# Designs tried in a protein design chat: VH-VL binders against Lysosomal-trafficking regulator (mv). Part 26

Target 1, 99 residues: Lysosomal-trafficking regulator (mv), of Drosophila melanogaster (Fruit fly) (q9w060r2686to2784)
Amino acid sequence: SLNSQILYNFAAKFLPVDGEIEGEIIITDLKLYFLATYRCRYFNVNCDIANITEIWLKRYQHQETAFEILLDTNKSLFFSLQNADDWKIMREVFCDKIV
Key: E = the ipSAE of ESMFold2; O = the ipSAE of OpenDDE; V2 = 0.75 times the mean of E and O plus 0.25 times the DockQ between their complexes.

## First folded at step 19 (VH-VL; framework fv_nivolumab)

Design n5 (from n2 with heavy chain P58T T59Y; at its last look DockQ between E and O 0.52; V2 from the best seeds 0.00; counts 0 for: pae O 5.6 > 2)
Fold by ESMFold2, look of step 19:
Structure n5 (fold): chain C 99 residues (1-99), chain A 119 residues (1-119), chain B 107 residues (1-107)
Amino acid sequence: as target 1 above (99 residues)
Amino acid sequence: QVQLVESGGGVVQPGRSLRLDCKASGFTFDDYWMHWVRQAPGKGLEWVAVISYDGSNTYYADSVQGRFTISRDNSKNTLFLQMNSLRAEDTAVYYCAKGYYRGSYFDYWGQGTLVTVSS
Amino acid sequence: EIVLTQSPATLSLSPGERATLSCRASQSVSSYLAWYQQKPGQAPRLLIYYASNRATGIPARFSGSGSGTDFTLTISSLEPEDFAVYYCQQRYRWPLTFGQGTKVEIK
């Protein structure tokens, strides 16, 4: 939809199994986007919010600042947030999906 | 070198339409979310609209929602703003803007193009 | 939407003086705040991003500080080219918003 409403920006890292990709999460009313800072395999990652089944709070570097998003395809996306206010907003926005 | 060049501004009557173009060079255009920001004469800056890198998502300021359409042609490195049902309060210099780092701080701006809506 | 209120509206100073510009947000924007300079007839220029980081090529006399709701731009010693309008901008939540500006003018 060309009229999607953008709700939030978060400084974030995308955490594939063997890497750490610096970037930004943008949440709209319909989608979650990850925009990597530098061109790479994961430069633009996104999912439909309607397809998110569960969100798991996770550790990253011994800090509970990360979350894993499980999709209805059984794929997942793993992110770490860069500041505490964004962490609080993430928990509020997706409270019904957090396990 | 990053360059953004707006065009298409002019004088139009209220209720009419106008299309603005912004031609981009010096960066990989389809990697970035792009914005329009306007400034009424003698006034401050007002964010107007944004479009995602692939054109699939847009967001508008309340003041223009339903009247303006942001779009892009990535094959031509061009951003557009279609302005319908123009009002006197839409009179402004319109800038296209590119984000710094992650697309939300505007490090490169065009020169601006003036849109005047008057009868 | 998040309202940014800048003060003072006008700051009349001489070259060589310190300028202190304030930006107050209606709710926390964490550190997601930028400062821009705009000279008459020109597009804005990014000075500070993420509250305190100078953009590329910005002289050291410009510094930003603050977090949450209270932010400050300091110009430690005004140069003739620094007399302009300054805007703060938040990117914490959409819609993106600017403050109304502070004009720094020659006394």
Scores: ipSAE 0.314, ipTM 0.795, lowest interface PAE 3.6, mean pLDDT 87
Fold by OpenDDE, look of step 19:
Structure n5 (fold): chain C 99 residues (1-99), chain A 119 residues (1-119), chain B 107 residues (1-107)
Amino acid sequence: as target 1 above (99 residues)
Amino acid sequence: QVQLVESGGGVVQPGRSLRLDCKASGFTFDDYWMHWVRQAPGKGLEWVAVISYDGSNTYYADSVQGRFTISRDNSKNTLFLQMNSLRAEDTAVYYCAKGYYRGSYFDYWGQGTLVTVSS
Amino acid sequence: EIVLTQSPATLSLSPGERATLSCRASQSVSSYLAWYQQKPGQAPRLLIYYASNRATGIPARFSGSGSGTDFTLTISSLEPEDFAVYYCQQRYRWPLTFGQGTKVEIK
């Protein structure tokens, strides 16, 4: 459940190795969520922002709207934002973690 | 044809509880987020709560947090709103609204059910 | 929460005239803004989503524009059935919020 205050909501794609999932990134004061919004019942991302060690800005399909989140578990999550303005905001929010 | 039909509204005293139901048809119910939106008599629209497609995530407006619970039974294509500790300011027509998958917009609405909280 | 302020509160016009409705956000909502129409005794109906996209079945006379904090709903030529209350709504940040509404009434 979304128990903490939600600060941001970005239209996004989660980019696993085997494809892409359309959904939304929800940023609270403590957590980052990715929720698929259509025909993807069994997938969601739930991670503590505190466990994010690095964020790497990347290109996806020749557009500079993607980024990879590295976690302290050595796992990573790859996303692409659909809106360039949201990408700008994301960079501002996580500026201290961007490599 | 998409249809949303609310039920369960009525007159209730402050402090009491009431449960609203919303029966959905005409679309794959468990593919979409569902919302409750309310409208006090003669006033504007107020978003109340949201639930994700599988019910694993919920969020509420501050005005109802801790008192209202949104839930769903996908096997019955039904959305619920359990309202506890009702207050006079909860008096409103309550709409169930289908989420538009490209964002939290509401592309289909029920006709609403009236909840009146009065002593 | 993000506060949406609509103006004017009431807009009195005649059929065939152009209607221009404003929605101003207390902070940027990017393009995550929708418009709804509500007639007396009826549920709201989605008109515009993502600032400028017409919902399915919405006549071409309805158009949305704007980004950031300032948005506009335009009805190019009012039809008798267009006299109603119009609400804007943002989905950029939770909680979702609506404007207080603009009533378009017949002069």
Scores: ipSAE 0.051, ipTM 0.770, lowest interface PAE 5.6, mean pLDDT 90
ESMFold2 (binder alone), look of step 19: mean pLDDT 93; pTM 0.946

Design n6 (from n2 with heavy chain N57S; at its last look DockQ between E and O 0.55; V2 from the best seeds 0.00; counts 0 for: pae E 2.9 > 2)
Fold by OpenDDE, look of step 20:
Structure n6 (fold): chain C 99 residues (1-99), chain A 119 residues (1-119), chain B 107 residues (1-107)
Amino acid sequence: as target 1 above (99 residues)
Amino acid sequence: QVQLVESGGGVVQPGRSLRLDCKASGFTFDDYWMHWVRQAPGKGLEWVAVISYDGSSPTYADSVQGRFTISRDNSKNTLFLQMNSLRAEDTAVYYCAKGYYRGSYFDYWGQGTLVTVSS
Amino acid sequence: EIVLTQSPATLSLSPGERATLSCRASQSVSSYLAWYQQKPGQAPRLLIYYASNRATGIPARFSGSGSGTDFTLTISSLEPEDFAVYYCQQRYRWPLTFGQGTKVEIK
């Protein structure tokens, strides 16, 4: 019953094992959403921020703008941000979870 | 055949409340973020509010923050806009709009419902 | 918020002519810009998304271009049904914002 308002949005690619999907990450007080910019099987990706245990900084296609979110369910979500400014913001917002 | 049908508009005095409904059909309602967009008479478009597909993340334009509440009932394929403390500047045609592939473009709009706030 | 400024305010043209509409953003919106068409008494209709992609069912005479802060909607040859108001909209940052609109009217 708790509501969360949008705080940030980042242009991003979701990186499942079978490819990459253009979209945006929306960060609210409580949740992280990924919204694909086109119809696909991954346009319902989201997680509770409280369930994020660790964030690992990663490389994707020779760029240091990717990261993997580890969830307490042992699942993970792999993303790449497209804008350097957004990357800085993301790291600041989730600094306590970055390992 | 996507359809969005707004209802609940009318004439109301300043300070009063009004609730708008938007009945959706023709698509999987609970897959999409839904929006309200308004247009004052003879003016341009103004984004009002959005709600996530799961209903847990409403967000508002500053102009309506604290006065309007966006919500949804996915079991009824209905989007709501509770408008409190209405002001003259809230006078507009209110459109419900569907996110394009869950993005923040609007590929489908209702025909709108007119809200007139006047003394 | 990101302010979108459209120009010109009014564009008077004849059927068959080329229409060029501008939308300028107060800061970069990358390619996250859409164009809408609104005819009198009707709801807006999505024309272009992601700066240059035509929405489903939109005629080829409509095209979008640009990135960053400067965007253009082009109607290569105006049809009678194209006389309307056109709005640009950004989705790069919240809150979502629209331009003030350009009216394309018949000369």
Scores: ipSAE 0.641, ipTM 0.921, lowest interface PAE 1.0, mean pLDDT 94
Fold by ESMFold2, look of step 20:
Structure n6 (fold): chain C 99 residues (1-99), chain A 119 residues (1-119), chain B 107 residues (1-107)
Amino acid sequence: as target 1 above (99 residues)
Amino acid sequence: QVQLVESGGGVVQPGRSLRLDCKASGFTFDDYWMHWVRQAPGKGLEWVAVISYDGSSPTYADSVQGRFTISRDNSKNTLFLQMNSLRAEDTAVYYCAKGYYRGSYFDYWGQGTLVTVSS
Amino acid sequence: EIVLTQSPATLSLSPGERATLSCRASQSVSSYLAWYQQKPGQAPRLLIYYASNRATGIPARFSGSGSGTDFTLTISSLEPEDFAVYYCQQRYRWPLTFGQGTKVEIK
């Protein structure tokens, strides 16, 4: 959509079943983007925030810094955040979706 | 080599409109979010607007919201800034900028184009 | 929005001297802080990103440090080409903001 406002950036890793991809999450009032640092098959990942049904907090490498986004299509996206302040902001922003 | 070339600057009266173009080369233009950043004469830098790599998600500074429109044509490797209802405080050199690591650290800038808004 | 305050406004030094530039944020920006150099009549050039990483082609005499609210750019031994204006920039929260600049000039 051409009617959005960027709110946050988070340094993040995208965690597909077959890898660990460095990048960042950009959150607008309408969409969540993951932008991989380098070109790969997961280079441009995004979803509409309205399509997110649940967010599950997860551990990654023994830290509570990861989350799984469940979409209304029953697909999921798994991320870890690189920064404790970003983790706090993510929980605040999406508190109504966290199970 | 990465190049960004702005054009379309000039002198214009308050309330009028102006369109800036930025021609990009030397990189895969549609991989990157593209930005406009401005600098008033003798002043610091102010971020103005950004647009997503596919052109679908523009975002603006509050100072220009509702007056400026950022857009892009990926088939022409060109970024645009349509500036309507111009004010004296919009007087600045306008830079086109590319994000480093696809983010918001600006590694390549054009040389800028001067916009002067005066009666 | 997050305000970045740079100090000093002007730093007058000779070639070979060490320069220390400060950038203070009005609230934590974590490590999402960049430094730029701007010479007269030129666009800014990226020096440091993510608080401490040198951008491609930036000499080792430039180093960045800090996190949270307090950040420092250090030029270990000034070269003649280093006399310029330096800006910090955060990308932690939108809108993106820049500091007001520190001018490094020849004594």
Scores: ipSAE 0.449, ipTM 0.842, lowest interface PAE 2.9, mean pLDDT 89
ESMFold2, look of step 19: ipSAE 0.299; ipTM 0.793
ESMFold2 (binder alone), look of step 19: mean pLDDT 93; pTM 0.942
OpenDDE, look of step 19: ipSAE 0.571; ipTM 0.911
ESMFold2 (binder alone), look of step 20: mean pLDDT 93; pTM 0.945

Design n7 (from n6 with heavy chain D54S; at its last look DockQ between E and O 0.51; V2 from the best seeds 0.00; counts 0 for: pae E 6.7 > 2)
Fold by OpenDDE, look of step 19:
Structure n7 (fold): chain C 99 residues (1-99), chain A 119 residues (1-119), chain B 107 residues (1-107)
Amino acid sequence: as target 1 above (99 residues)
Amino acid sequence: QVQLVESGGGVVQPGRSLRLDCKASGFTFDDYWMHWVRQAPGKGLEWVAVISYSGSSPTYADSVQGRFTISRDNSKNTLFLQMNSLRAEDTAVYYCAKGYYRGSYFDYWGQGTLVTVSS
Amino acid sequence: EIVLTQSPATLSLSPGERATLSCRASQSVSSYLAWYQQKPGQAPRLLIYYASNRATGIPARFSGSGSGTDFTLTISSLEPEDFAVYYCQQRYRWPLTFGQGTKVEIK
């Protein structure tokens, strides 16, 4: 939507099966984006928040800083946040979806 | 080299509309978020709007929300700012600014175009 | 919105002196803070990003420090071309906001 408003930025790593990508998560009122730090369009994530069915808190490298987003298509996105404050905010923002 | 060239500024009466253009060159335009930042005469900088790669999620400052529309044409390497219902307090030099990487720092700026809203 | 307050409003110094500029945020912005330089009649120029990273082409005499709510831009030895207005900017939360600016003028 052209009326979508950006609300939050989270320094994060996207964790695909074959590695990790440094970047940031951007939360709007309607969508979740992941923008890679490096110039690579293929690592960008774009999903509607409405299509998020569940969020599972995860451990990454022995730290409780990660979470997995499950979509209604049965696809999943795995992220790790860099900042503890952002982790708290993320949990608050998506509290209704956290399993 | 990176270049951003704004155009479309001028003098306009309150309530009227104006469209600003920003022509980009020297970089892959659609790889970056683009911004508008304005500066009233003798005042500080105020962020106005941002648009993502495809233009699907524009975001605005409260001061312009509902009146301004940011958009882009990646095929023409051009950023736009449609300004409606202009007010005296919208008087400013308007800069287009390139996002640093895909973030929200501004590593390149145009020279700006002056918009004057007065009766 | 996050309010950035810069101090002092004006800093009068001589070439060769050390300049210390402050930027205080109304809430934590982590390290998501930038500094810009603006000379009269020119567009701003990025100096520092992510609190302490010097942008490309920026002289070593410019340095940024701080995290959370308190940030500092330091010019170790002022050059004549450094007299300008300096702005801080946060990108931690939307909307993006700037400080009101610090003018570094020649004494």
Scores: ipSAE 0.019, ipTM 0.735, lowest interface PAE 5.7, mean pLDDT 89
Fold by ESMFold2, look of step 19:
Structure n7 (fold): chain C 99 residues (1-99), chain A 119 residues (1-119), chain B 107 residues (1-107)
Amino acid sequence: as target 1 above (99 residues)
Amino acid sequence: QVQLVESGGGVVQPGRSLRLDCKASGFTFDDYWMHWVRQAPGKGLEWVAVISYSGSSPTYADSVQGRFTISRDNSKNTLFLQMNSLRAEDTAVYYCAKGYYRGSYFDYWGQGTLVTVSS
Amino acid sequence: EIVLTQSPATLSLSPGERATLSCRASQSVSSYLAWYQQKPGQAPRLLIYYASNRATGIPARFSGSGSGTDFTLTISSLEPEDFAVYYCQQRYRWPLTFGQGTKVEIK
């Protein structure tokens, strides 16, 4: 009956080329979503986890708190996590995809 | 003008099933995660279930997991709650709630539909 | 799951008085906390989201504050229509949870 279940959520910033958007990342069995805290133009930020080919750990504001998700379409999504425990969890959950 | 209208409530015996509908209007239904929240008579609020804007990612409270199914038909602007194996503790007013801009703050609520589970 | 505990259970005040309502989380919810008002026979109404932002159409007498585990809703000068039950709600971790409510009643 359940198609998907929310497994994790991370307080995060979405980092498009033109901004810094506060929100949360929601991880289900099948998908990764970003939900903005406030209204903004980024309507539909999500991907299928199966389509994630690589995750690259990155710096943001001189700290290793960010990561870039590369999709099988060669599009990418760039995020920064706001919580050190969530950063640890993200690395463990996606260990096989981290380059 | 945003409207959420629940229907399908009634009196049923324990172990039976009931389906709730929530018809939405006045906003782009497909843009929002939708929720069910319930309130037992004279009691506080309890979140029941959520579904992503495409319908692909439902999640449930532990108290209803495996018995309730949330779904949506975006072509009809309708949210559903299929409630199976009903128990006395499921007796409540069931509210359909809209998330504030895809979030989990509930900015619009329906007026609710009462479900009474009693032998 | 994150338990939200509201205090006091009941707050008896007169119109024009200041109301201060508390919500305490069992673990940090950062600022991912909302406040709702519910009048008898009505659905809840969103007052405050993200700890301190007023929802559209909410009068300035309502303000929220706090972060982490301790949150406060303040009504600076009670109006007759403000006597209701108030709930806090977190969205930091699933499942989403509400506090048990604080009733603000006329003295």
Scores: ipSAE 0.056, ipTM 0.729, lowest interface PAE 6.7, mean pLDDT 87
ESMFold2 (binder alone), look of step 19: mean pLDDT 93; pTM 0.952

Design n8 (from n6 with light chain Y92S; at its last look DockQ between E and O 0.63; V2 from the best seeds 0.00; counts 0 for: pae O 3.4 > 2)
Fold by ESMFold2, look of step 19:
Structure n8 (fold): chain C 99 residues (1-99), chain A 119 residues (1-119), chain B 107 residues (1-107)
Amino acid sequence: as target 1 above (99 residues)
Amino acid sequence: QVQLVESGGGVVQPGRSLRLDCKASGFTFDDYWMHWVRQAPGKGLEWVAVISYDGSSPTYADSVQGRFTISRDNSKNTLFLQMNSLRAEDTAVYYCAKGYYRGSYFDYWGQGTLVTVSS
Amino acid sequence: EIVLTQSPATLSLSPGERATLSCRASQSVSSYLAWYQQKPGQAPRLLIYYASNRATGIPARFSGSGSGTDFTLTISSLEPEDFAVYYCQQRSRWPLTFGQGTKVEIK
């Protein structure tokens, strides 16, 4: 049977080059999901945490509330978090991947 | 309109198994993570399990981990709960629930199905 | 696991009175809190999500407030249909948890 376990939910925006997509990040022990609030091109985004090579802390709108996830496929995902507590948790959970 | 209909409840002895079904209609079922929530008679609400929209990521409350299996069949708009090694403390009304938008705020619930575990 | 403690356990009021229900979290849940109403023999009904937003179709007499650990549901003027049990629920951390409920009953 499956052994995944949800650990966290973060209210978040997905930040493609040309927009902001409102949604939620769900982190399990195996995967990271982004669930857009409304149907769009980025409605269901996910990756295996094992495939994340590095995470870069970034600014968004002059606030250090964003991060870029780099995958082993040379693709990246750019997110911002709305809540300071969630930002602290993200940094603690992924500290070994943050550059 | 959104409808969630649970079935499969009944009276069973401790140590036995039971499968619950939840038939969904009125929304795009495979857009949503789906949940089971239970309520012992005269008591409060307890979250039991959730499964991702594609069925690949189940998560369980500690009280049922290793005994219950949540699954879904998106082609039939149906959510399942396989309950093995049932105990007296599993006696409850079992609800399936859908999140508001796609979150974990439950805007639609079924009417529930009663599971009674007794000797 | 985050424990939600609701108070009071029972609130005895008359129609037209203001009801104030409290939910306290054992650690911060930010604004990731919902409120539900449940009548006997019925499924719960979502009232408030994200601490203060009314769900679709919920009357304006229901309002939610708070963040962090302390949350309040207020019913500004009780209607006969509002006598029920109310639950808070958090989704900041897994597992999802509910408070034990506050019964609002007619005096």
Scores: ipSAE 0.468, ipTM 0.855, lowest interface PAE 2.8, mean pLDDT 90
Fold by OpenDDE, look of step 19:
Structure n8 (fold): chain C 99 residues (1-99), chain A 119 residues (1-119), chain B 107 residues (1-107)
Amino acid sequence: as target 1 above (99 residues)
Amino acid sequence: QVQLVESGGGVVQPGRSLRLDCKASGFTFDDYWMHWVRQAPGKGLEWVAVISYDGSSPTYADSVQGRFTISRDNSKNTLFLQMNSLRAEDTAVYYCAKGYYRGSYFDYWGQGTLVTVSS
Amino acid sequence: EIVLTQSPATLSLSPGERATLSCRASQSVSSYLAWYQQKPGQAPRLLIYYASNRATGIPARFSGSGSGTDFTLTISSLEPEDFAVYYCQQRSRWPLTFGQGTKVEIK
């Protein structure tokens, strides 16, 4: 089966080049979703975890809460987590992909 | 204008199977995560399952894990709940519920369909 | 799972009185808490989401407050149609969970 079950969810901001969108990241066995809090053009953001090649930890507004997901398509997704605990969990979950 | 209509409920014996359908209308079905929530007679609400908008990420409450299967057919605007190995404690009104935007609040509910599991 | 405990179990009041309902979480849910109203024989209805936001069409007499582990639903002046069961629900962690409900009944 290609189905995957939810493992984690994090309060987050998706950070496209033209702004920031509040929502949550949902991590399943196979996929990463971003669900926007409100309807917007970025509420369909998702990727297969298997297609994530690298994760770079970054600063956002002078805080160590952001990270960039690099995909095998050379596309990237930039996020910022709101909670320090979630940031810690995220780093642990994706430790093998963090550079 | 948003409407959710459940069907498929009835009386079954323990160990049997039942499939519930939920027909959605009045909104873009494949934009939203959909849920099943149940309510035993005279009791509170219990979240049962969720499925992502693309149908690839079903997730279940521990109480139904391994027995129930949530799925959807976006071409038919229909949500499903396949219930296997039914138990007496599965007796409840089953509601399909729409996620609020893509979140996990429930802004619209069906009127529910009653499932009774008894010998 | 996150356990939501509502209090009181039953609240007996008269029309026009103020109702205060509590929902306590076993761990922080931040502001990811909703309130629902359910009348006999009906499906639940979303009242409040994100702790303090009124859903569409919800009267101003309903208000939500709180963050972390302690939340409150307030009905400033009860109307006859407000006597029902109220549930809180968290979406901070999976699985999603509801409180056991508070019944607001007429005195």
Scores: ipSAE 0.135, ipTM 0.820, lowest interface PAE 3.4, mean pLDDT 91
ESMFold2 (binder alone), look of step 19: mean pLDDT 93; pTM 0.946

